# VHH binders against Hexosaminidase D (HEXD), part 4

Target 1, 346 residues: Hexosaminidase D (HEXD), of Bos taurus (Bovine) (a6qnr0)
Amino acid sequence: MRLVHLDLKGAPPKVCYLSEIFPLFRALGANGILIEYEDMFPYEGHLRLLRAKHAYSPSEIKEILHLATLNELEVIPLVQTFGHMEFVLKHEALAHLREVARFPNTLNPHKEESLALVTAMIDQVMELHPGARWFHVGCDEVYYLGEGETSRQWLQQEPNSKAKLCLSHMEAVASHMRARYPTTTPLMWDDMLRDIPEDQLSGSRVPQLVEPVLWDYGADLDLHGKALLVEKYRKSGFSWLWAASAFKGATGVNQSLTPIEHHLRNHLQWLQVAGSVPADTLRGIILTGWQRYDHFSVLCELLPVGIPSLAVCLQALLHGDFAENVKARVENFLGISSLEEMSFRR

## First folded at step 1 (VHH)

Design a20 (framework vhh_gefurulimab)
Fold by ESMFold2-Fast, scan of step 1:
Structure a20 (fold): chain B 346 residues (1-346), chain A 123 residues (1-123)
Amino acid sequence: as target 1 above (346 residues)
Amino acid sequence: EVQLVESGGGLVKPGGSLRLSCAASGFTFSEYAAAWFRQAPGKEREFVSAISWSGSTTYADSVKGRFTISRDNAKNSLYLQMNSLRAEDTAVYYCAADYRPSYLIGEDAYDYWGQGTLVTVSS
């Protein structure tokens, strides 16, 4: 699959804009969308406090899903269930669920209320996404895990470890999804799994429950290192894996490339990784479009600016390269004479 | 265990019609995309037509307007209706399927293949 990631934090696209952009995604070669709602999802009832003032309504979500169906775009919703929980844990009523009291980013995995909270969030999102084949549960950058008082005491007991703690929460969330939504497969970002030894991964139920998404947004990937990581996950029991690249908003250290050149190289490198692993390994690639803040801490909407990069990246993935004929096709799609003149760095 | 079995091939005169069938077994066909490819003597295998799991269709330029791909999920079957056949349509026709492949017209996008059925267009 080729999914376009929509990060809806802050200034998300209006539904009328999505009605124009979804046909373009399909024309460029996308066949799905990963929607990261955060506080833009219209949570109800006891979760109403989680929704932003200008969150989508349920009818707007249904309209978005209808537009996706019309354009043959598979929709995968994303709900953070472990790290990146600031929009949830910033609320005084939920602060007691923090792993570390002073930091609102990580959920305390020892509390039954923590699991009840994130499964309720999943359930409300699933109610508006009936028939979702995949659901992304986040689980990236779980900072300060193990540093809360309960975790510190738990870690003193044999055979407990931070990896065990991490995997136990992941297993609990994924088990809920598999049990309640047996035709929906959980996805999760792979960074918390990268350093866990193969024997510990295979000893957990996580490989049988989820499909990990290996992310790397660099222009120059460690191809051999990626192949070894893929091999580790396969040996650990994971049936399918996903790749994740970036078409906009990626943090990079290579300042010699324009943003479009950086993202194109990232996608060409992922194609090489895909070619170096067994054919039944990677289910697809997710083209991530992360939002960023300017120096006034205002969230910038990058999707309209990122369209040229997205077109280049999707077409490179669709055709397996970015030769002159593919470049010409993209230039025609965008109504431009040259991609070289589209540098957005100033 | 996963199997695709083509049928319906044969000898047909130029301008004639033929309907190919592909019977799928060992998997939930309705969740899979399926395609027809063909290989003429001495040539590489080429794309003919594909249908996504959602029913969207695509055709090679050489067969547009003459061939129609369709599926019957209740019967786990894929079909290719071939009209206005030409001598250059002579080939072994292969049925292919895969779970929601990212690229419908790419031969490398499909893991499951049938054995093929021969279509000969000749007087």
Scores: ipSAE 0.000, ipTM 0.106, lowest interface PAE 20.8, mean pLDDT 84

Design b01 (framework vhh_8fcz_2)
Fold by ESMFold2-Fast, scan of step 1:
Structure b01 (fold): chain B 346 residues (1-346), chain A 123 residues (1-123)
Amino acid sequence: as target 1 above (346 residues)
Amino acid sequence: QVQLVESGGGLVQPGGSLRLSCAASGFTFSSYAMNWVRQPPGKGLEWVSGISGSGGSTTYADSVEGRFTIIRDNDKKMVYLQMTSLKTEDTAVYYCAKDRGYYRGSWSYFDYEGQGTQVTVSS
């Protein structure tokens, strides 16, 4: 699959804009979307406090899903359940669930209330996404895990470890999904799994419960290292894996490449990785579209300027290369005479 | 070398107002989000407010929303926190913090916190 990631943090695009952009995604070769709602989801009841002022209504969510169906785009919702919990843990009523008091990003995995909170969030999102085949539970960049007082004390006891702590929470969340939604497969970002030894991964239930998403947004990937990491995950018991690239954002501070050139190279490198692993290993690739480096850019600002990059990247993935004929196809699709006019350098 | 210098704290009655200032140097100020964090007596650090590099977007902790306003002046390399309707619960040392940036969306770390400025709200 080829999924376009929509980061809706803090700024929801109008439904009418999505009605124009979804046909464009389909035309460029996308066959799904990963929607990261954050505070734009219309949480209700005891979770109503998580809604932003201008969050979508339930009827608007249903319209978005209808538009996706009309454009043959598989929808995968994403709910953060461990790291990147700022929109949840910033609330005074929920601050006691933080792993460390000074940082609202990481959920304390020792509290039963933590699991109750994130599973309630999953359940409300699933209620508006009936029949979702995959559901992404986040679990990336769980910064400062193990640094809370409860965790520090717990880690002093044998045979406890940070890996066990991490895997226990992941297992609890994924087990909830599998039990309650048996036709839905949980996805997780892979960064918290990368340094966990194969024997500890295979000793957990996590490989039987989730499909990990291997992300790397660099212009130059360690192809051999990626192949070894894929092999480690397969040997640990994971059945399917996903790749994740970036079509906007994620270029770093000191880049010598144009943004389009950087993102194109990232996708071409992922094609090399895909060609080097056994068939039926990678289920698809997620083209991530992150907000600007400073954390506060609105999605609408980044998405219009990201469209040329998205077109280049999707077409490169669809055709397996970015030769002159594919480049010409993208130029014709965008109505431009040359990609060089859009700061494409080669 | 990043330098942040906070000022403007003091003793104020409940319901009163204070304006905190932070002078920044050592980095391209307009390229980074700025934050205010606070540490109440005997408690850990709490994030209070953030402002984007351009000043176009602001965010606030629930406990201060509607009462505090974060502002920046990129020409002067200053960030401010205008505090109104102060409560005894707002008593804390307030720190100015430079965002490390992100591309995944985490507020879990800051490059630097200044020396802080004490705010005491007491009757």
Scores: ipSAE 0.007, ipTM 0.296, lowest interface PAE 10.0, mean pLDDT 84

Design b02 (framework vhh_8fcz_2)
Fold by ESMFold2-Fast, scan of step 1:
Structure b02 (fold): chain B 346 residues (1-346), chain A 124 residues (1-124)
Amino acid sequence: as target 1 above (346 residues)
Amino acid sequence: QVQLVESGGGLVQPGGSLRLSCAASGFTFDDYAMNWVRQPPGKGLEWVSGISWSGGSTTYADSVEGRFTIIRDNDKKMVYLQMTSLKTEDTAVYYCAKGPRYYDSSGYRYFDLEGQGTQVTVSS
């Protein structure tokens, strides 16, 4: 699969703009979208405090899903359930669920109420996504895990470890999903799994419950290292993996590549990784679109912003390379005489 | 247009202090994490510190933890880096960068650099 990631926090696109970009995604070769709602999801009941004032309504979510169906785009929703929970844990009523009291980023995995909270969030999102085949539960960059008072006390008891703490929460969340939604497979970002030894991963139930998403946004990937990491995950019991690249975002000031060249190289490197691992290992690739770099453009010039990079990257993935004929096809699609005209962008 | 303007750099003796400032405009400042990243002479970008959109969470690279403090003022759309106990190894151009998330274990890869940076030189 080729998924486009939509980061909707803050000032998300209006539904009318999504009606323009979904046909475009499909025309460029995408066949799905990963929607990261954050506070833009219309949480209700005891979770009403989580929604932003300008959050989508339930009817707007249904309209977005209908637009995806019309354009043959598979929808995968994303709900953070461990790290990156600032929009949840910033609220005074939920501050007691923080791993570290002074920091709102990480959920305390020891409290029953923590699991109740994130599963309630999942359940409300699933209520509006009843046909979802995959659901992303986040779990990346779980900073300060193990540093809370309860965790420090728990870690003093053998055979407890930070890896076990991490895996236990992941297992609890994923087990809820598999039990409640047996046709939906949970996904999670892989960074918290990278340093866990194969034996500990194999000893947990996590490999049987989730499909990890391996992310790397560099212009040069360690192909051998990626193959070894994939082998470790497969030996640990994971049946399917995903890749994640980026079609927009930060590029280094000391790089000789344009932003489009950087992202294109990232995608070509992921194609090489895909070719170097066993068949039927990678389910798809997620083209991440972090940041609203030009946030005013979201309201006025949504379609032009990021589209040249997305077009280049999706077409490279679709055709398996970026030879002159594919480049010409992208230039024709964008209505330009040369991609060099679009390459000067920070 | 997103604009980030760094200032406050200069020449300082080892053990000295400096406060860097970053003025943000062209976006909803309160919606984004802010980060400081630096580029030492002849090296690539190195992430230094991050602060969440609310200021409730901060994190630091091991090399600066205990010596640097990141602060933000959402009303003024400013982010600051208070540097103490400066070492010659801290010599670099310092950039302010907005991130989609407030921390990234892959370093600086998620950060958009908009400004020209501010030079910090630590020398006797």
Scores: ipSAE 0.000, ipTM 0.144, lowest interface PAE 16.9, mean pLDDT 82

Design b03 (framework vhh_8fcz_2)
Fold by ESMFold2-Fast, scan of step 1:
Structure b03 (fold): chain B 346 residues (1-346), chain A 122 residues (1-122)
Amino acid sequence: as target 1 above (346 residues)
Amino acid sequence: QVQLVESGGGLVQPGGSLRLSCAASGFTFSSYSMNWVRQPPGKGLEWVSGISSSGSTITYADSVEGRFTIIRDNDKKMVYLQMTSLKTEDTAVYYCARDKSGWYRPYYMDVEGQGTQVTVSS
């Protein structure tokens, strides 16, 4: 699969704008979307405090799903359940669920209320996504895990470890999904799994429950290292894996490559990784479109600035390279005479 | 290994001034943009100000623009927040944060420091 990631933080697209770009995504070769709602999801009841003032309504979510169906785009919702929980844990009513009291980044995995909170979030999102085949539960960059008082005390006891703490929460979340939604497979970002030894991974139930998403947004990938990591995950019991690339975002200050060149190289490198592993290993690739948190800049459009890069990257994936004929197709698609005209800073 | 140590907070009267300091270590300071964020009592983190790696681009939250000035010294690996015309609404724990929002996670900031308490009251 080729999924376009929609990061809805900041200035999320209006439904009428999505009606314009979903046909474009399909035409460019996408066959799904990963929607990262954060506080843009219309949470209700005891979770109403999580929704932003400008969150989508339930009818708007249904319209987005209808538009996706019309364009043959599989929808995968993403709800953070461990790290990146600022939109949840910033609320005073939920601050007691923080791993570290001073920082709203990470959920405390020792509290029953923590699991109850994130599973309630999943359940409300699933209610509006009936028949979702995959659901992304986040779990990336779980900073400060193990540094809360409860965790520090728990880690003093044998045979406890940070890896076991991490895996226990992941297992609890994924087990909830598998039990309640048996046709839905949880996805997780893989960074918290990378350093966990094969024997600890295979000793947990996580490999039977989730499909990890291996992300790397660099212009040059460690192809051999990626192949070894894939092999470790397969030997640990994971049945399917996903890749994640980036089609937009900051490429670093004073880069010698244009942003489009950087992202194109990233995608070509992922094609090489995919070619180096067994055919039944990688289920798809997620083209991430992270929205920069531009604290002062007010931008009303989310995706138009990334579309030329997205077109280049999707077409490179679809055709297996970016030869002159593919480049000409993209230029024609975008209505431009040369891709060089699109090479400007972020 | 990123270390951020904030200082300079205290109790001040409305209309007063304070200068906050943040000492950075464990990374190439001159390669990262830096931010100040704050957490008012009973509220979540609120972004206050940002400064690019070179110091050429500076941004402020609407609530503090014209009153606060962010400064960096790459040689000393320091970032400062000069606060003037302080209001009771500025009462918060202030944190220095490294901008980790590059192409791999654009909206994330590392909040690594212990913070420094600013209380504005009569």
Scores: ipSAE 0.000, ipTM 0.115, lowest interface PAE 16.6, mean pLDDT 84

Design b04 (framework vhh_8fcz_2)
Fold by ESMFold2-Fast, scan of step 1:
Structure b04 (fold): chain B 346 residues (1-346), chain A 122 residues (1-122)
Amino acid sequence: as target 1 above (346 residues)
Amino acid sequence: QVQLVESGGGLVQPGGSLRLSCAASGFTFSNYWMNWVRQPPGKGLEWVSGISGSGGSTTYADSVEGRFTIIRDNDKKMVYLQMTSLKTEDTAVYYCAKGGSYKYDYWGFDYEGQGTQVTVSS
């Protein structure tokens, strides 16, 4: 699969814009979308406080899903359930669920109310996404895990460890999904799993419950390291894995690569990784398009600005390369005479 | 340590054929893409072709597509470039490259071999 990630943190595109862009995604070679709603989802009941003022209505969500169906785009919703919980934990009523009182980033995994909260969020999203084959539960960048008072006390007891704490929460969330939605497979970002030893992973039920998404947005990937990491995950019991690249929202740190050059290089590197692992390993790739670094950060880049990069990256993935004929096809799609016209260097 | 040793270059007439070989050692060969890149006289490096670790996927530069075929033998840890319909423009030093090499991206090389000279002339 080739999924386009829609990051809706604080800036939802209008449904009429999506009616124009979904056909373009399909034409460029996408066959699915990963929708990260955040506070743009119309949560209700006791979760109504999570809804932004300009969040989509339930009827608008249904219209978006109808548009996806018309364009043969499979929809995977994403709900953060561990890290990146600022839009949830910023609220005074929910601050007691923070892992560390000073920081709204991470959910306290020791409280039964924490699991009740995130499973209620999942349930409301699933109610509007019946038939979803995959559901992404986030779990990336769980900053400060283990640093809360309850966690510090718990970690003092043998044989408890930070890895066990992390895996326990992941297992609880994924078990809820598998039990309540038996035809839906949970996905999660892999960064919290990367440094967990194989024996600890295989000792948990997590590998049987979820499909991890390996993300790296660099122009230069450690191909050998990625192959070893994939091997570790498969030995740990994970059946399928996903890759995630980026088509917008990040550029090189010290080098003068244009955004398009950076993201194209990232995708070509992921093609190298895909070719170096067994055919039954990677289910698909998610092209991430970040609006913000986190909930409180300034807006990085609106979706329309990222369309040329998306076109280049999707076509490179679809064709397995970015030779002159593929480049010409992208230039034709975008209605431009040369991709060089979209790049500036000093 | 990673070693790549190229062979098979030489002088050939326009329209002729050559088969280049690259012997790899020092890494798990079947886990990595292998590439051929070339450097024409007075020019920078140009990516020519790539083949996935399993051999299931191949890619070619537009300038060589239909004329060159990249092949690998994982049991022997060898990658080959079968060149047909050679043109004077194909004159270059040809390098075997491990991982990430691309048509216009010198920085994508994980490692390069020592090279083998191909000269296409009457």
Scores: ipSAE 0.000, ipTM 0.115, lowest interface PAE 19.1, mean pLDDT 83

Design b05 (framework vhh_8fcz_2)
Fold by ESMFold2-Fast, scan of step 1:
Structure b05 (fold): chain B 346 residues (1-346), chain A 124 residues (1-124)
Amino acid sequence: as target 1 above (346 residues)
Amino acid sequence: QVQLVESGGGLVQPGGSLRLSCAASGFTFSSYAMNWVRQPPGKGLEWVSGISWSGGSTTYADSVEGRFTIIRDNDKKMVYLQMTSLKTEDTAVYYCAKDSEYYDFWSGYPFDYEGQGTQVTVSS
């Protein structure tokens, strides 16, 4: 699969913008989207405090899903359940669920209320995505895990470890999904799993419950190291893996454009990794489009900065290379004479 | 198996009030948004109001905003429409409608079931 990641943090694109962007994704070779709603999802009831004032309505979510169906795009929703929980844990009513009181980033995995909170979030999102075949539960960059008072005390007892704490929470979230949504497979980012030894991974239930997404946005990947990491995950019991690349992102505070060359190289390197592992290993690749917080819509960001990169990267993935004929196809699609002449938008 | 039964309609003078009720059965009521739609004499269906599955969000057509209130009771499997300041233009058969799991943009009809209706007549 070739999924385009939509980071909807802070400024949800209007449905009419998505009506233009989804056909474009399809035309470029995408066959799915990963939607990271954050506070743009219309949470209800006791979770109503989590939604932003300008969040989508349930009717708008249904329209987005219908637009995806019309454009033959598989939809995978993403809900953070461990790290990146600032939009949740910034609220005074939920601050007691923080791993470390001063930092709203990480959920305290020792509290029953923590699991109740994130499973309620998952359940509300699933209510509006009843046919989802995959659901991403986040779990990346779980900063300060183990540094809260409860965790520090728990970690003093053998055989407890940070890895055990991390895997326990992941297992609880994924088990909830498998039990309640048996036709939906949980995904999670792999960074918290990378340094966990094979024996600890295989000793947990996590490999039977989730498909990990291996992410790396570099222009020069450690191909041998990636192959070894993939082998470790397979031997640990994971059935399928995903790759994640980037077609856009903040490269520095003073950067107005992300270099197309960098992102193209990233995708070509992932193609080499895919070619070096067994054919039944990687289910797909997610092209991530991370958003800094600001007031620009997804369409505005993609059009001036991301669309040329997305076109290059998707077409390289679709064709397995970026030879002159593929480059010419992208140039014709974008209505430009040369990718080198990307000074003004057509 | 899905069944929606509306009640509470009648004859009322302009400026009057009525409360419509809808009893639902045959589906997981708390999992679906509910709507009120109406059909004036000789016209097509007009959407009036909607309420989310939890009751946390409500929406209204411009023509009824500030005059009508939609409410639901998930325990009783009921949805209500409280109508105030009724106008002759509000004369119609009122139907409660179960929202579709997926909005079919091309069909132009987002509901996958509606009931038998209840007649509201506003006349002097």
Scores: ipSAE 0.000, ipTM 0.109, lowest interface PAE 21.0, mean pLDDT 82

Design b06 (framework vhh_8fcz_2)
Fold by ESMFold2-Fast, scan of step 1:
Structure b06 (fold): chain B 346 residues (1-346), chain A 124 residues (1-124)
Amino acid sequence: as target 1 above (346 residues)
Amino acid sequence: QVQLVESGGGLVQPGGSLRLSCAASGFTFSDYAMNWVRQPPGKGLEWVSGISGSGGSTTYADSVEGRFTIIRDNDKKMVYLQMTSLKTEDTAVYYCARELYDILTGYSDAFDIEGQGTQVTVSS
């Protein structure tokens, strides 16, 4: 699969704009979307406090799903359930669920209320996504895990460990999904799993419950290291894995490449990783497009300025390289005489 | 819900002074760095100044350094921008913004702008 990631925080596209870009995604070679709603999802009831003023309505969500179906795009919703919980934990009513009181980014996994909260969020999103085959539960960059007072006390007792704390929350969230939605497979970002030993992963139920998404947005990947990491996950019991690249917003500092060259190189490196592992290992790749505010530009312009990069990256993935003939196809599709005319900085 | 309400703008002559205020609610104020950004007529957003959650660190755009001072009062959940030696180039709508975590790096480098802003016009 080739999924385009839509990060909807801050300045989400209007439904009429999505009706224009979904056909474009399909034409470029995408066959799905990963949609990260954050506070743009129309949460209701006791979760109503989580929705932004201009959140989509349930009818608008249904229209987005209809548009995806018309364009043969598989929809995978994403709800953060552990890290990146600022839109949830910023609320004073929910601040007691923070792992560390001063930082609103990480959920305290010791509280029964924490699991009740994130599973209620999942359930409301699933209600509007009937038939979703995959659901992404986030779980990346769980900063400060283990540093809260409850966690510090808990960690003083054998056989407790930070890895066990991390895996127990992941297992609880994924088990809820598997039990309530037996035809939906949870996905999660893999960074919190990378340093957990194979025997601890195998000892947990996590490999039987989720498909991890291995992300790396660099222009130079450690190809051998990626192959070893994939092998570790397979040996731990994970059946399928996903890759994730970036088509915008991941250029770093002290670079010699243009942004489009950086993203193209990232995708070509992932193709090399895919070629070095068994064919039944990687289910697909997610092209991430993270939303950012910029001092010098209007954030609603990010999708339009990212389209040339997305076209280059999707076509490279679809054709397995970016030789002259693929480059010519992208130039023709974008209506330009040369990609050199599309130089941009971001 | 997160609310940021800017006030204190107005018409001022070149060389004059003005103090902008921002009242915050709906989040734990001291956990977030706060920023002032502005939008001049017909232009995009321009970052002006930032202050850490504790108030211990401040930063300023080159164009305002030495003329503007950013201050916060965590007990009152307020951010202020004290502007002196105002120039016609300072004419803009001013917004206060809560700093957000950057998802790709896990560090703050983005802004949450919730309010209507406050208009500052510097002209004779």
Scores: ipSAE 0.000, ipTM 0.113, lowest interface PAE 19.3, mean pLDDT 82

Design b07 (framework vhh_8fcz_2)
Fold by ESMFold2-Fast, scan of step 1:
Structure b07 (fold): chain B 346 residues (1-346), chain A 123 residues (1-123)
Amino acid sequence: as target 1 above (346 residues)
Amino acid sequence: QVQLVESGGGLVQPGGSLRLSCAASGFTFSSYYMNWVRQPPGKGLEWVSGISSSGGSTTYADSVEGRFTIIRDNDKKMVYLQMTSLKTEDTAVYYCAKEGYSEWLPYDYMDVEGQGTQVTVSS
């Protein structure tokens, strides 16, 4: 699969814009989207406090899903369930669920209320995504895990460890999802798993429950290191893995265009990784499109400015290279005479 | 070996602006959360801002929210802090600090690898 990641932080696209861009995604070779809602999801009831004022309505979410169906795009929703919980844990009513009182980024995995909270979030998102085959539960960059008072006391008892604490929460979230949604497979970012030894991973149920997403946005990947990491995950019991690249992200101040050459190189490197592992290993690649809030530039990192990079990257993935004929095809899609022209324009 | 080299500090008037830079080397920069922390004269370290490895998530201390912007360039292995509307209370030595995503340490236990860059806000 080739998924376009939609990060809704900051200025989420209007539904009318998505009605124009989804056909373009399909034409460029995408066959799915990963939607990272954050506070743009219309949470209700006891979770209404998580909703931003300008969040999508339930009817708008249904319209987005209908547009995806019309354009043959598989939808995978993403809900953070461990790290990157600032939009949840910033609220005073939920501050008691923080791992460390001073930092709103990480959920305390020892509290039953923590699991109840994130599963309620998952349930509300799943209610609006009937038939989702995959669901991304986040779990990246779980900073300060183990530093809360409860965790420090728990870690004093052998054989407890931070890795076991991390895997325990991941297993709890994934197990609940598998039990309630047996046709939906959880995904998670792989960074918290990279440093965990094979024997500890295989000792948990996590490999049987989730498909990890290996991310690296560099122009030069450690190809051999990636192959070894893939081998570790397969030996640990993971059935399928995903790759994640980037077609846009944070750049220098007052930049309006994503550096196309960098992102193209990133995708070509992931093609080399894919070629070096067994054919039944990687399910797909997620082209991530991160948003950045910039006080000096109202449009610098928004989705529209990343479209030329996305076109280049998707077509390179679809054709397996970026030779002159593929480059010409992208220039034709974008209605331009030269990709070099795009690098000089704002 | 991990190296972090901060620059861009100086003397500015209240309400002024400065851009700090941090050049990183000796580790896989694109895999780590990066922070700016500061140490006011005679005080301990105060966390200022953080940015995820991808640049997709940023956080700010309440005292600088709306005035400072943290940015990273993974190609150049650089972290920046754009500071506007500077106040006398922002006077401090500013350090960038690597956070290991598998090393769950509080910011007050972070190893500060650089010498820092001095920011003085004075009339």
Scores: ipSAE 0.000, ipTM 0.134, lowest interface PAE 22.7, mean pLDDT 83

